VHH binders against Methionine synthase reductase (mtrr-1). Designs and how they scored, part 27

Target 1, 246 residues: Methionine synthase reductase (mtrr-1), of Caenorhabditis elegans (q17574r271to516)
Amino acid sequence: TKPFEVLVVSAEFVTDPFSKKIKTKRMITVDFGDHAAELQYEPGDAIYFCVPNPALEVNFILKRCGVLDIADQQCELSINPKTEKINAQIPGHVHKITTLRHMFTTCLDIRRAPGRPLIRVLAESTSDPNEKRRLLELCSAQGMKDFTDFVRTPGLSLADMLFAFPNVKPPVDRLIELLPRLIPRPYSMSSYENRKARLIYSEMEFPATDGRRHSRKGLATDWLNSLRIGDKVQVLGKEPARFRLP
Below, E stands for the ipSAE of ESMFold2; O stands for the ipSAE of OpenDDE; V2 stands for 0.75 times the mean of E and O plus 0.25 times the DockQ between their complexes.

## First folded at step 16 (VHH; framework vhh_ozoralizumab_d1)

Design i3 (from j5 with H99Y Y110F; at its last look DockQ between E and O 0.03; V2 from the best seeds 0.00; counts 0 for: pae E 14.6 > 2, placed apart)
Fold by ESMFold2, look of step 16:
Structure i3 (fold): chain B 246 residues (1-246), chain A 123 residues (1-123)
Amino acid sequence: as target 1 above (246 residues)
Amino acid sequence: EVQLVESGGGLVQPGGSLRLSCAASGFTFSDYAMYWVRQAPGKGLEWVSEISWSGGSTKYPDSVKGRFTISRDNAKNTLYLQMNSLRPEDTAVYYCAAYSDEYLPGWTEFDYRGQGTLVTVSS
């Protein structure tokens, strides 16, 4: 089933009176409107939210690629006839006709720590020899420990890497090729009545330990906490965790 | 199709042991940090353990530290949880979950989660 819009009709923070850590509960009610007739939900069923990437991060990345000024122009993706990749394919999670802003906002995961193939593209996309040397080291076999310690474990995003390496200007087509699909996030309904679903979630924080620096919030939690009455949000019904957005 | 399938749950006496397995398919298992999360009847979710993508780092809350051991076999795409000295309060549905980052703020941020296996610790 394709994503559809629902309307936020209630959004409240609820203090957890028994928490010995800073954590909160949030209660959100969404109105399915006309879509309720096509769906049969019960309490405990999941709603999958299509969580957008933050606009500031999207704009920063697109600016670094030199394409922010055309971000809202309709474009068509095609396989480069002169590609060096055997059996090249347009990634299944990227629409063939869309805008760059839509791709980077709703289709591509820009928050996951870059893998070593993406870091190699960053290395190839800078004229600064110090940046190039460091990025090549991070994606090399001998640099595996540094990659783990300084990229993967801290959870640096693409935007964090671009900020740290200011002369890197990656080709946007390579980012579209290499960034993973942005996955819809399931949230259980606590109730479903009269076209409205109520969701209650707790922020589950991983406490600081020897292998973690600080408690962290993820993209979906921050986004859900930002919702206000009247906001329209994209959702997907009862689907596998894997998601393909049109 | 991505799947995480837990197994090894069941009824066990207090003080007993169980070993849970989570078989993964449809994604590159070795790219993901793996987690065990549990939900006791009528309760919320509780983080139980975390293991880094390579298996080199493991983390546990105080409630299970010293009793539970998480491990993984990247060649077999399998995650394990060895549970020793089980107590009645360990009774829960146990889920495995995957995420590409070592810090996750909530259950619904996981990229993939399993269907769960029930562990009952009772006389």
Scores: ipSAE 0.000, ipTM 0.236, lowest interface PAE 14.6, mean pLDDT 74
Fold by OpenDDE, look of step 16:
Structure i3 (fold): chain B 246 residues (1-246), chain A 123 residues (1-123)
Amino acid sequence: as target 1 above (246 residues)
Amino acid sequence: EVQLVESGGGLVQPGGSLRLSCAASGFTFSDYAMYWVRQAPGKGLEWVSEISWSGGSTKYPDSVKGRFTISRDNAKNTLYLQMNSLRPEDTAVYYCAAYSDEYLPGWTEFDYRGQGTLVTVSS
């Protein structure tokens, strides 16, 4: 299903955003406009928001790759017909002619904890022998516990990893190859009436830890919090194509 | 070039056994969790087994639990599926698939998948 545009018509705090005792909740209402006629939502259905990556984080990653200066140059995407990758697809919302910036903003999940293949690439992309040793350990059998404790459990992002290992300069082509697809985020509808869907969400936060110096909010949380009345956002009307494990 | 080549499929009687193999090449096999999935005629893709990158953890759906055993040899870049007590409903094309560790629960997109091997269980 191809993403389509909806209009934010309300955005309100349900709880006191300054309360330290109560988790912040916010209510968003979107208008589907002409697309409503094609949508048959039922109670319990979810809206899938196409959430972009933060610009600052994208810039940080591109800079570390040494390609920030060409980030906005147009390039043509093509899929190698000989590829064995199942996920080798151009998302419907991504044009064939694109930029590195656009790809890292809308196509690649830079917030997901890096897998072992990506960690190995990071290990190979540092001139610091101590960094290399540590990264190789994290992707080794011997380092399984450390990987779980340091990377997986706290949910370190690519940016977190790059910050933790400041001499790592990964090749951008390998990142594009290994980073997972940025997937729309589902939010259950609290109501759907008169072409308008309402949802209520709670903020997600990632605390400071060994691999993350500062606390941050979740990708979708930050994005949703930034929405204002009148904003146009991309959504999917159905669950994106994926394999769901039982 | 990345390759996943399944073998070991064939015709078997109900109650019989088969052992599938998957030979991997062109990527670091030990960095990936591996899966067996199957597709029966007219049905969608079904997950049947999971094994972690190190082989230390395995998972099965209830439909095959106790009958199927997944294993791997990282030194040989090979994935295995021992199938016992086969049933007619196990008839399907079986695929070997590689998946990089993702940490979003319940969402899986395989990185690589083979061409499959046909398993037919019939009297």
Scores: ipSAE 0.311, ipTM 0.695, lowest interface PAE 1.6, mean pLDDT 88
ESMFold2 (binder alone), look of step 16: mean pLDDT 81; pTM 0.823

Design i4 (from j5 with T28Y; at its last look DockQ between E and O 0.28; V2 from the best seeds 0.00; counts 0 for: pae E 13.8 > 2, grease 24.3 > 24.2)
Fold by OpenDDE, look of step 16:
Structure i4 (fold): chain B 246 residues (1-246), chain A 123 residues (1-123)
Amino acid sequence: as target 1 above (246 residues)
Amino acid sequence: EVQLVESGGGLVQPGGSLRLSCAASGFYFSDYAMYWVRQAPGKGLEWVSEISWSGGSTKYPDSVKGRFTISRDNAKNTLYLQMNSLRPEDTAVYYCAAHSDEYLPGWTEYDYRGQGTLVTVSS
């Protein structure tokens, strides 16, 4: 399934955004335009938005990798001949000809908590022995509790990790290899009529924790909140078979 | 060099049992979720089991649930699949596979996969 463009035709608050008693809800209406004829939506179906990663966060990661200066250069991805992976392939969600910025913006989930393999890469990518030790602990059997409590439970992002360990400079190719796919975010339609779908969503927030110095909103929340009338956004019409909901 | 070597396959009668093993080397075994997948003749790859890195979580498709049990010994870098109540439809080459992400049964390309071991269930 290929993404297609829809038009944002309305975006408004459903609830008082200043109310402390009621969770903030917004309503967005999108127009499917000519694509509506091809889509067989039913009430209750979900729209899958292709939500990009935040530019600032992408820049931060690319900078830490030392590749921010070439982030917008077209590059052709190739399989490392030295890879030990069996049947190594370029991920289907990544175009062979692309840019680092594009990949990290639209293809890779930089918000998902890093797994142990990625943590190990981070450990191997620091010149600071204390950082290395801590990161190795997190990806060890002995550090299972610490990993769960510090990384997994709070849902630390790659950026959070890099911030917490300032001397880590991961190789960008390893990140591309280990980062999961950026999955479209589903939102149930509150209504679908006249080629228009209405969505109501509640904001998601992640509080500050030991590994996350500042609270942040969910990826989709931030993005949806940024939408304005007239914006064109990419969506998938049905649940992509290759994607799993987080 | 990364290696996944399956063993334990063979011919078994319906209702019988087999225990497959997968010996892993050349990578940090305990960092990866492990999977058993199978390919029957003329069919595609089918996910049959997954286990988290710690072994604390296991998942099965309905086709094998209650009959198959996945387990792992991280100290030995070994993955196991206990197969009970085997059926003719279980006939396939069974592969052990590793992936850095958990809970992605059949939806992802595995990072590593063994050569497979043949399981034949026939009367």
Scores: ipSAE 0.379, ipTM 0.728, lowest interface PAE 1.3, mean pLDDT 89
Fold by ESMFold2, look of step 16:
Structure i4 (fold): chain B 246 residues (1-246), chain A 123 residues (1-123)
Amino acid sequence: as target 1 above (246 residues)
Amino acid sequence: EVQLVESGGGLVQPGGSLRLSCAASGFYFSDYAMYWVRQAPGKGLEWVSEISWSGGSTKYPDSVKGRFTISRDNAKNTLYLQMNSLRPEDTAVYYCAAHSDEYLPGWTEYDYRGQGTLVTVSS
């Protein structure tokens, strides 16, 4: 399916009267416009938001790669012929001709904790011997417990790792290859009337997966909390196909 | 060198059981979500099961839910699929696959995939 644009027409904070916990819920109403005629939604269906990465984090990463000054220049993706990945392909959500800013803002997940292959690239990308030694340890067999305890479980992002290792300057092409796809985020539609969908969310209703206790939920929730009436947002109309993989 | 080697396929009668294994090497197995996918004759790939990197979350399509069980042993770099109550429509080549993203969108290919093992269910 292709994403389409909807309009934020209300955004309110609400109290959950049936919860004894101290929490805040937010209600957002979006107008589907002409897409309502093409789509059949019912209450309980999910809307998938295409949540962008924060501009400050994107700029920080691109600056550390030495490419911030060309971030808005058009470029073309290609498959690295030396990759060891079987079935290496350009991710389907990334255009073959695009910009670095677009890729890092909308296509790549920069908040998910780096896997050990990415940490190895970071180790190869620093001139500081102490940083290199520590990063190599984190991606080694003997460092597996440290990696789990200090990187994966706390959910450190790529930006967090770059901040902790200030002399690391990773090649941008390796980041594009190794960063996961930025996944649209589902939110249940509580009502749908007159081409408008109402969605209610809270941070406590979106549990982290194994090893990613806070990262994914924090990005989407922070972005949704920033939305105002009149904002235009990209959504995916139905759940992505998860029962037939590409 | 990345390797995913499936085993345990064969010919079984309807209602029978098989256990597939996938031995992984050449990459950090415990960093990857693991998958079983299958390809029936003349059909495309069909997702059969998913297990998170830790083994704490498993997912199945309705077509196999309750009959198939995915598991992993990160200490042995091995993925398993227990298949019970097999039906003729389960006949396919079964592939072990790895992807760094535990929520696999329908818009990407797997990072790694094995050579497959044939499962035939017929009388």
Scores: ipSAE 0.000, ipTM 0.249, lowest interface PAE 13.8, mean pLDDT 76
ESMFold2 (binder alone), look of step 16: mean pLDDT 82; pTM 0.830

Design i5 (from j5 with S54D T108L; at its last look DockQ between E and O 0.08; V2 from the best seeds 0.00; counts 0 for: pae E 14.8 > 2, placed apart)
Fold by OpenDDE, look of step 16:
Structure i5 (fold): chain B 246 residues (1-246), chain A 123 residues (1-123)
Amino acid sequence: as target 1 above (246 residues)
Amino acid sequence: EVQLVESGGGLVQPGGSLRLSCAASGFTFSDYAMYWVRQAPGKGLEWVSEISWDGGSTKYPDSVKGRFTISRDNAKNTLYLQMNSLRPEDTAVYYCAAHSDEYLPGWLEYDYRGQGTLVTVSS
């Protein structure tokens, strides 16, 4: 299944956005247009939005990798012949010919907490011995608790990690290799009629922690909040497992 | 060199049990989510079980849920699959696989995979 484009036809607050007593809810209506005829949506089904990563965060990561200047240059990915991975191949979610910006914006989940392998890469990518030590601790067997408490449980993003360890300069190819696939975000339809689907969503927020300097909203929350009438957005049908990014 | 070596396969009658093991070497075992996958004759690769790097989370498809149990011993670099109430449809080559991503079993392109061990369920 390939993503298809839908049109945002309404976006409004359902609850008082200034209320401190109730969680902010927003309602978005999308028009499937001609695609509605091919899609067998039913009330209660979910819309899977292809949510891009924030541009500022992508830029930040690319800058730290030292590749921001070439982020928009077309590049071709290839498999490292020295890889020990079995059946090494370019992941299906990444096009062989693409740009770094495109990959980090639409293909790679930079908000997911880095796994231990990625943390090891970060440890190897710093010139600061204290940072290296701490990062090695986090990805060690002995540091499992620290990893869980500091990284996993709070859900620190790659950007959070890079902020926390300012001397880390990871190689972009390793990030591409180790970052998980950015997956569409599902939202249940509150209604579906006349080729239009309505969804209501609540905002998600992540508080500041030791590894996260500032509170932030969820990736999808921020993106949905940014939607305006007339916007065209990419959605995936009912089978996200077969998703390929455009 | 990365190695995943499966063992424990064999012939078993319906309703029987088997315990598979996978010995891992050549990589940091505890950094990876581990998986059991299987391939039946004439069929594609099917995900059978997942366990997080710390063993704190396990996942199963409906086809094996309640019958199969995945576990791991990070100190021994070993992955296990306890298979109970085996059925003829469970006949397949079972593979141990490793991946750094623990949340998307259906999307998995495994980093490492063993040679497999044959499980045959037949009367």
Scores: ipSAE 0.067, ipTM 0.525, lowest interface PAE 1.8, mean pLDDT 87
Fold by ESMFold2, look of step 16:
Structure i5 (fold): chain B 246 residues (1-246), chain A 123 residues (1-123)
Amino acid sequence: as target 1 above (246 residues)
Amino acid sequence: EVQLVESGGGLVQPGGSLRLSCAASGFTFSDYAMYWVRQAPGKGLEWVSEISWDGGSTKYPDSVKGRFTISRDNAKNTLYLQMNSLRPEDTAVYYCAAHSDEYLPGWLEYDYRGQGTLVTVSS
């Protein structure tokens, strides 16, 4: 279950010439190298990519928490496990010695839309009474429609919320407590030969909306699109255990 | 609450057919690319099929291409997998999953999947 590195050996853009929907597709080939013999991947197996959060968003969040200057100092972090929603073992939050930058880059999901507990922390973390009032409204029962319309449906991230509420300066320990684990992203192999796996994926784009000044693609799509031949990426290996069936 | 509930699994003879369904609730189904993923006993997860958010593009690995057909009904929030010419090696727990996690509630995982439905192909 430990991440290991694979090498990007091709990356190209492909579009379906006969589709009315103009979505960019990308083909990525990764070389498992010496790890291939240990992992017993077969065609059709899923590869789980350990997708990092974007550095600019991580730095923005850490700056707003007032901790960017110590982001690379070693510390012991405690993060609640958050695997109960996905009936599967997922690598994630553990007590470990690490840095804030590593935690926010590789361990915490900063792109998932904030829920009520996190929005309440944001409300508690601003000195601006207009920001506090609006944030409390979004996490109230009476504000549930606004929450759905302006946060959930547009897919606003924590960074988007902090941008929209510039005086919010959340305590970093509360973010570590409340942000979910960053889960490896599965991509099924379309082919697997000679230690190399090929994957095809479609881009998902989130248009500019209330609270998001720029359109963006999903986290995994943005990261995969940034890969170049020669890049090394982390993947999660297969579990060795067998499961009983009813 | 967000839910993906698979159904339609069961025991079938080699060469037979099954149709799996996945009922989705608690999120905007039509904004997500959807997947079928399976796990055979003692093996890892295997991607089985993908369908774009609007149903206009489908993808399959070579192991199932030509035998399996993914489809979706966005009006009914339902994903389907038609499995034909089934083989003993298709025996697995089948999960439906969503691709984009930015539309899920902040406490849900990126690649939400259901609890699965068992398909057994044997004589």
Scores: ipSAE 0.000, ipTM 0.132, lowest interface PAE 14.8, mean pLDDT 73
ESMFold2 (binder alone), look of step 16: mean pLDDT 83; pTM 0.840

Design i6 (from j5 with T28D S57D; at its last look DockQ between E and O 0.01; V2 from the best seeds 0.00; counts 0 for: pae E 14.4 > 2, placed apart)
Fold by ESMFold2, look of step 16:
Structure i6 (fold): chain B 246 residues (1-246), chain A 123 residues (1-123)
Amino acid sequence: as target 1 above (246 residues)
Amino acid sequence: EVQLVESGGGLVQPGGSLRLSCAASGFDFSDYAMYWVRQAPGKGLEWVSEISWSGGDTKYPDSVKGRFTISRDNAKNTLYLQMNSLRPEDTAVYYCAAHSDEYLPGWTEYDYRGQGTLVTVSS
């Protein structure tokens, strides 16, 4: 199913956003507009948000790869000519022609803590002997506890790792190969009327004891909190419901 | 090659106890949150327990809270469910499952699921 745009028509606090004793809850209402006619939703159905990665983090990563200046240049799936082009393959229905910015903003998960294979690529991509030694340690069997304590549990993203290791300059093609697919985030609709869907979400329902869980909640929650009336957001459609008689 | 193999099911009387085990192979067990889910005859899947990849956080629905205890041994690649004070409504096939993301609100898919072990609670 292809993403489509919906309009944010309200964003409200349901509880006191400044109370530390009560979980913060927000309500977002989105207008399906003309898409409502082709889709039938009921209260309790999920709406899937295509949550983009933050632009500042994308720009930071692309700059460290040395490709920010070509980030908006169209790329195609082909063998490199005398000038370098990237070969990109993303599962699903991605255009043959895309950009690095689109790929890192909407297609690749840059917030999930790097796995050990990605950390090895970072180790291979630094000019600093101390950084290389530390990164190799983190991806070694001897370094399993340190990896857990300093990468996985805190939920460090790729951007966090690159900030901590300033001389690492990874090849962009290896990042495209190793970063997970960015998946849409489901939220149950509390109501659906007049082509508008309402949803309520909470920031504190699942406190993290593992860093990856906290980091995942942080991306979607931070993005939802940033939405304003008039914003257009991408959602996944669902297969049309079968005709139902009253 | 990926396998989750449950064991320890069987017939018990109401009020009895069972300990289920799930042996994992073919993937890095310590990278995954682990789950027990169950399916009573003719019913859908019901979540019954969750444990974080480190073992530091466990969760239970009200229907089993206080009676069931999930645990894991990452050195042995094994997940456990201790079931006490069993009731006839606990009769189900119990599956262990793995997922690399511990919380996706509204997400119901698992990366891996075992074949299940039958627990029957009756006199």
Scores: ipSAE 0.000, ipTM 0.160, lowest interface PAE 14.4, mean pLDDT 73
Fold by OpenDDE, look of step 16:
Structure i6 (fold): chain B 246 residues (1-246), chain A 123 residues (1-123)
Amino acid sequence: as target 1 above (246 residues)
Amino acid sequence: EVQLVESGGGLVQPGGSLRLSCAASGFDFSDYAMYWVRQAPGKGLEWVSEISWSGGDTKYPDSVKGRFTISRDNAKNTLYLQMNSLRPEDTAVYYCAAHSDEYLPGWTEYDYRGQGTLVTVSS
C-alpha cells in the first residue's frame, strides 16, 4: 500500500498543556478527501501516520558519519562485493536510488534503541580505547545487564549513543544495514465522519538519563505537535497486519 | 590555541564536597554554552551540567540535581562546578566542554573539551 496525503483540518489541545497534574492531550482532525471512498474507515480504526525523523537529529547523525555534505546527493545503493555476508541484500525499506537524507529521514528508525550488532559497529568505529571497551561491554554476553540498564530500558536512540560516545564515527553504510525500518505510527480514531477522522493522542516523553542528557518527546509526539491546520501529511491505509509495533 | 584546563579534582569521602574549575582560553568564552561531563571507568560520557552563555540558565540531570551547581565567570573565562554530597558513583574524570548555541544541545557535539580532572569518592 502506498502512502497518500491527508489534510490537517484541526489541531488543538484538549487538556491544559501547562498542567503538571494531567497528561497533555491533543486532538487532530484530518480530511481524507477523495481517498475516503476507497479506504472504508470505521470508527475505532487506526490511522497510520508516516512520521519522519527530526531534521536536526538526522543532520547530527549524518555529520558524525562524515557525510552531511553529500546528504542530498542522489546515490545508488549497491552491495559491497567484498561482503562476507551470505545473501547480502539491500533492505526492502530502502530505495536503491535515493539520498542519504531521505533514507535517514523517512526510511530508517533512528530512535529505536540500538541493538547489540549496531553497538558493536559503534565500538569498531571509535578511536578512543575507553569508548571501545565500554561499547564492547555493552554488546557482549557478559554485558547484557549493562546493555539493558543503559541502552534498552531508557530507550536510548542512536543519537543518544553518539552523543554519549563522542569519538564514534560510524560508517553510514553499516547504519543503513543495521537500522530498522521506520514504520508508520498508528493512532486510533476517536471519530470518523464526513471523510474526516479525529484522533486524540497523549504526549510521550523520554526523560534525561545517563545516556540521554536532555529529555525529549517521542518521535510521533513531536511530529504531531508540529502539525498545523492546512498541513499535508502522509498516511498509510488500513493494513495493521503488515506493521510491527515498536 | 583553544584550551580548557580543569582543576580541583581529588580524593574525597562520601558526603564530602569538591569544587572544580575550568580555565578557558583561545576562544570567546562568553559566546559559548558550557558543560561539565564525566566519564566513569568503563562507562561513556555522562552529561553532568549545563550553563548558558550568560549564566542565566542552568540544567542538570536527575543524577546530580540538587547536589551539583554549575556557574561561570565570563570576566575570568572560568567555569565552576560545586559538587556537594558526593557519592561513590560520582567517581569519574570530569571534563569541561564548550558548545555553540547554534544547535540544540542534544543534537550537537561539543566544540571544545578539556583533558579532565579526576574525582574519586571513596571511604
Scores: ipSAE 0.006, ipTM 0.239, lowest interface PAE 12.3, mean pLDDT 86
ESMFold2 (binder alone), look of step 16: mean pLDDT 82; pTM 0.828

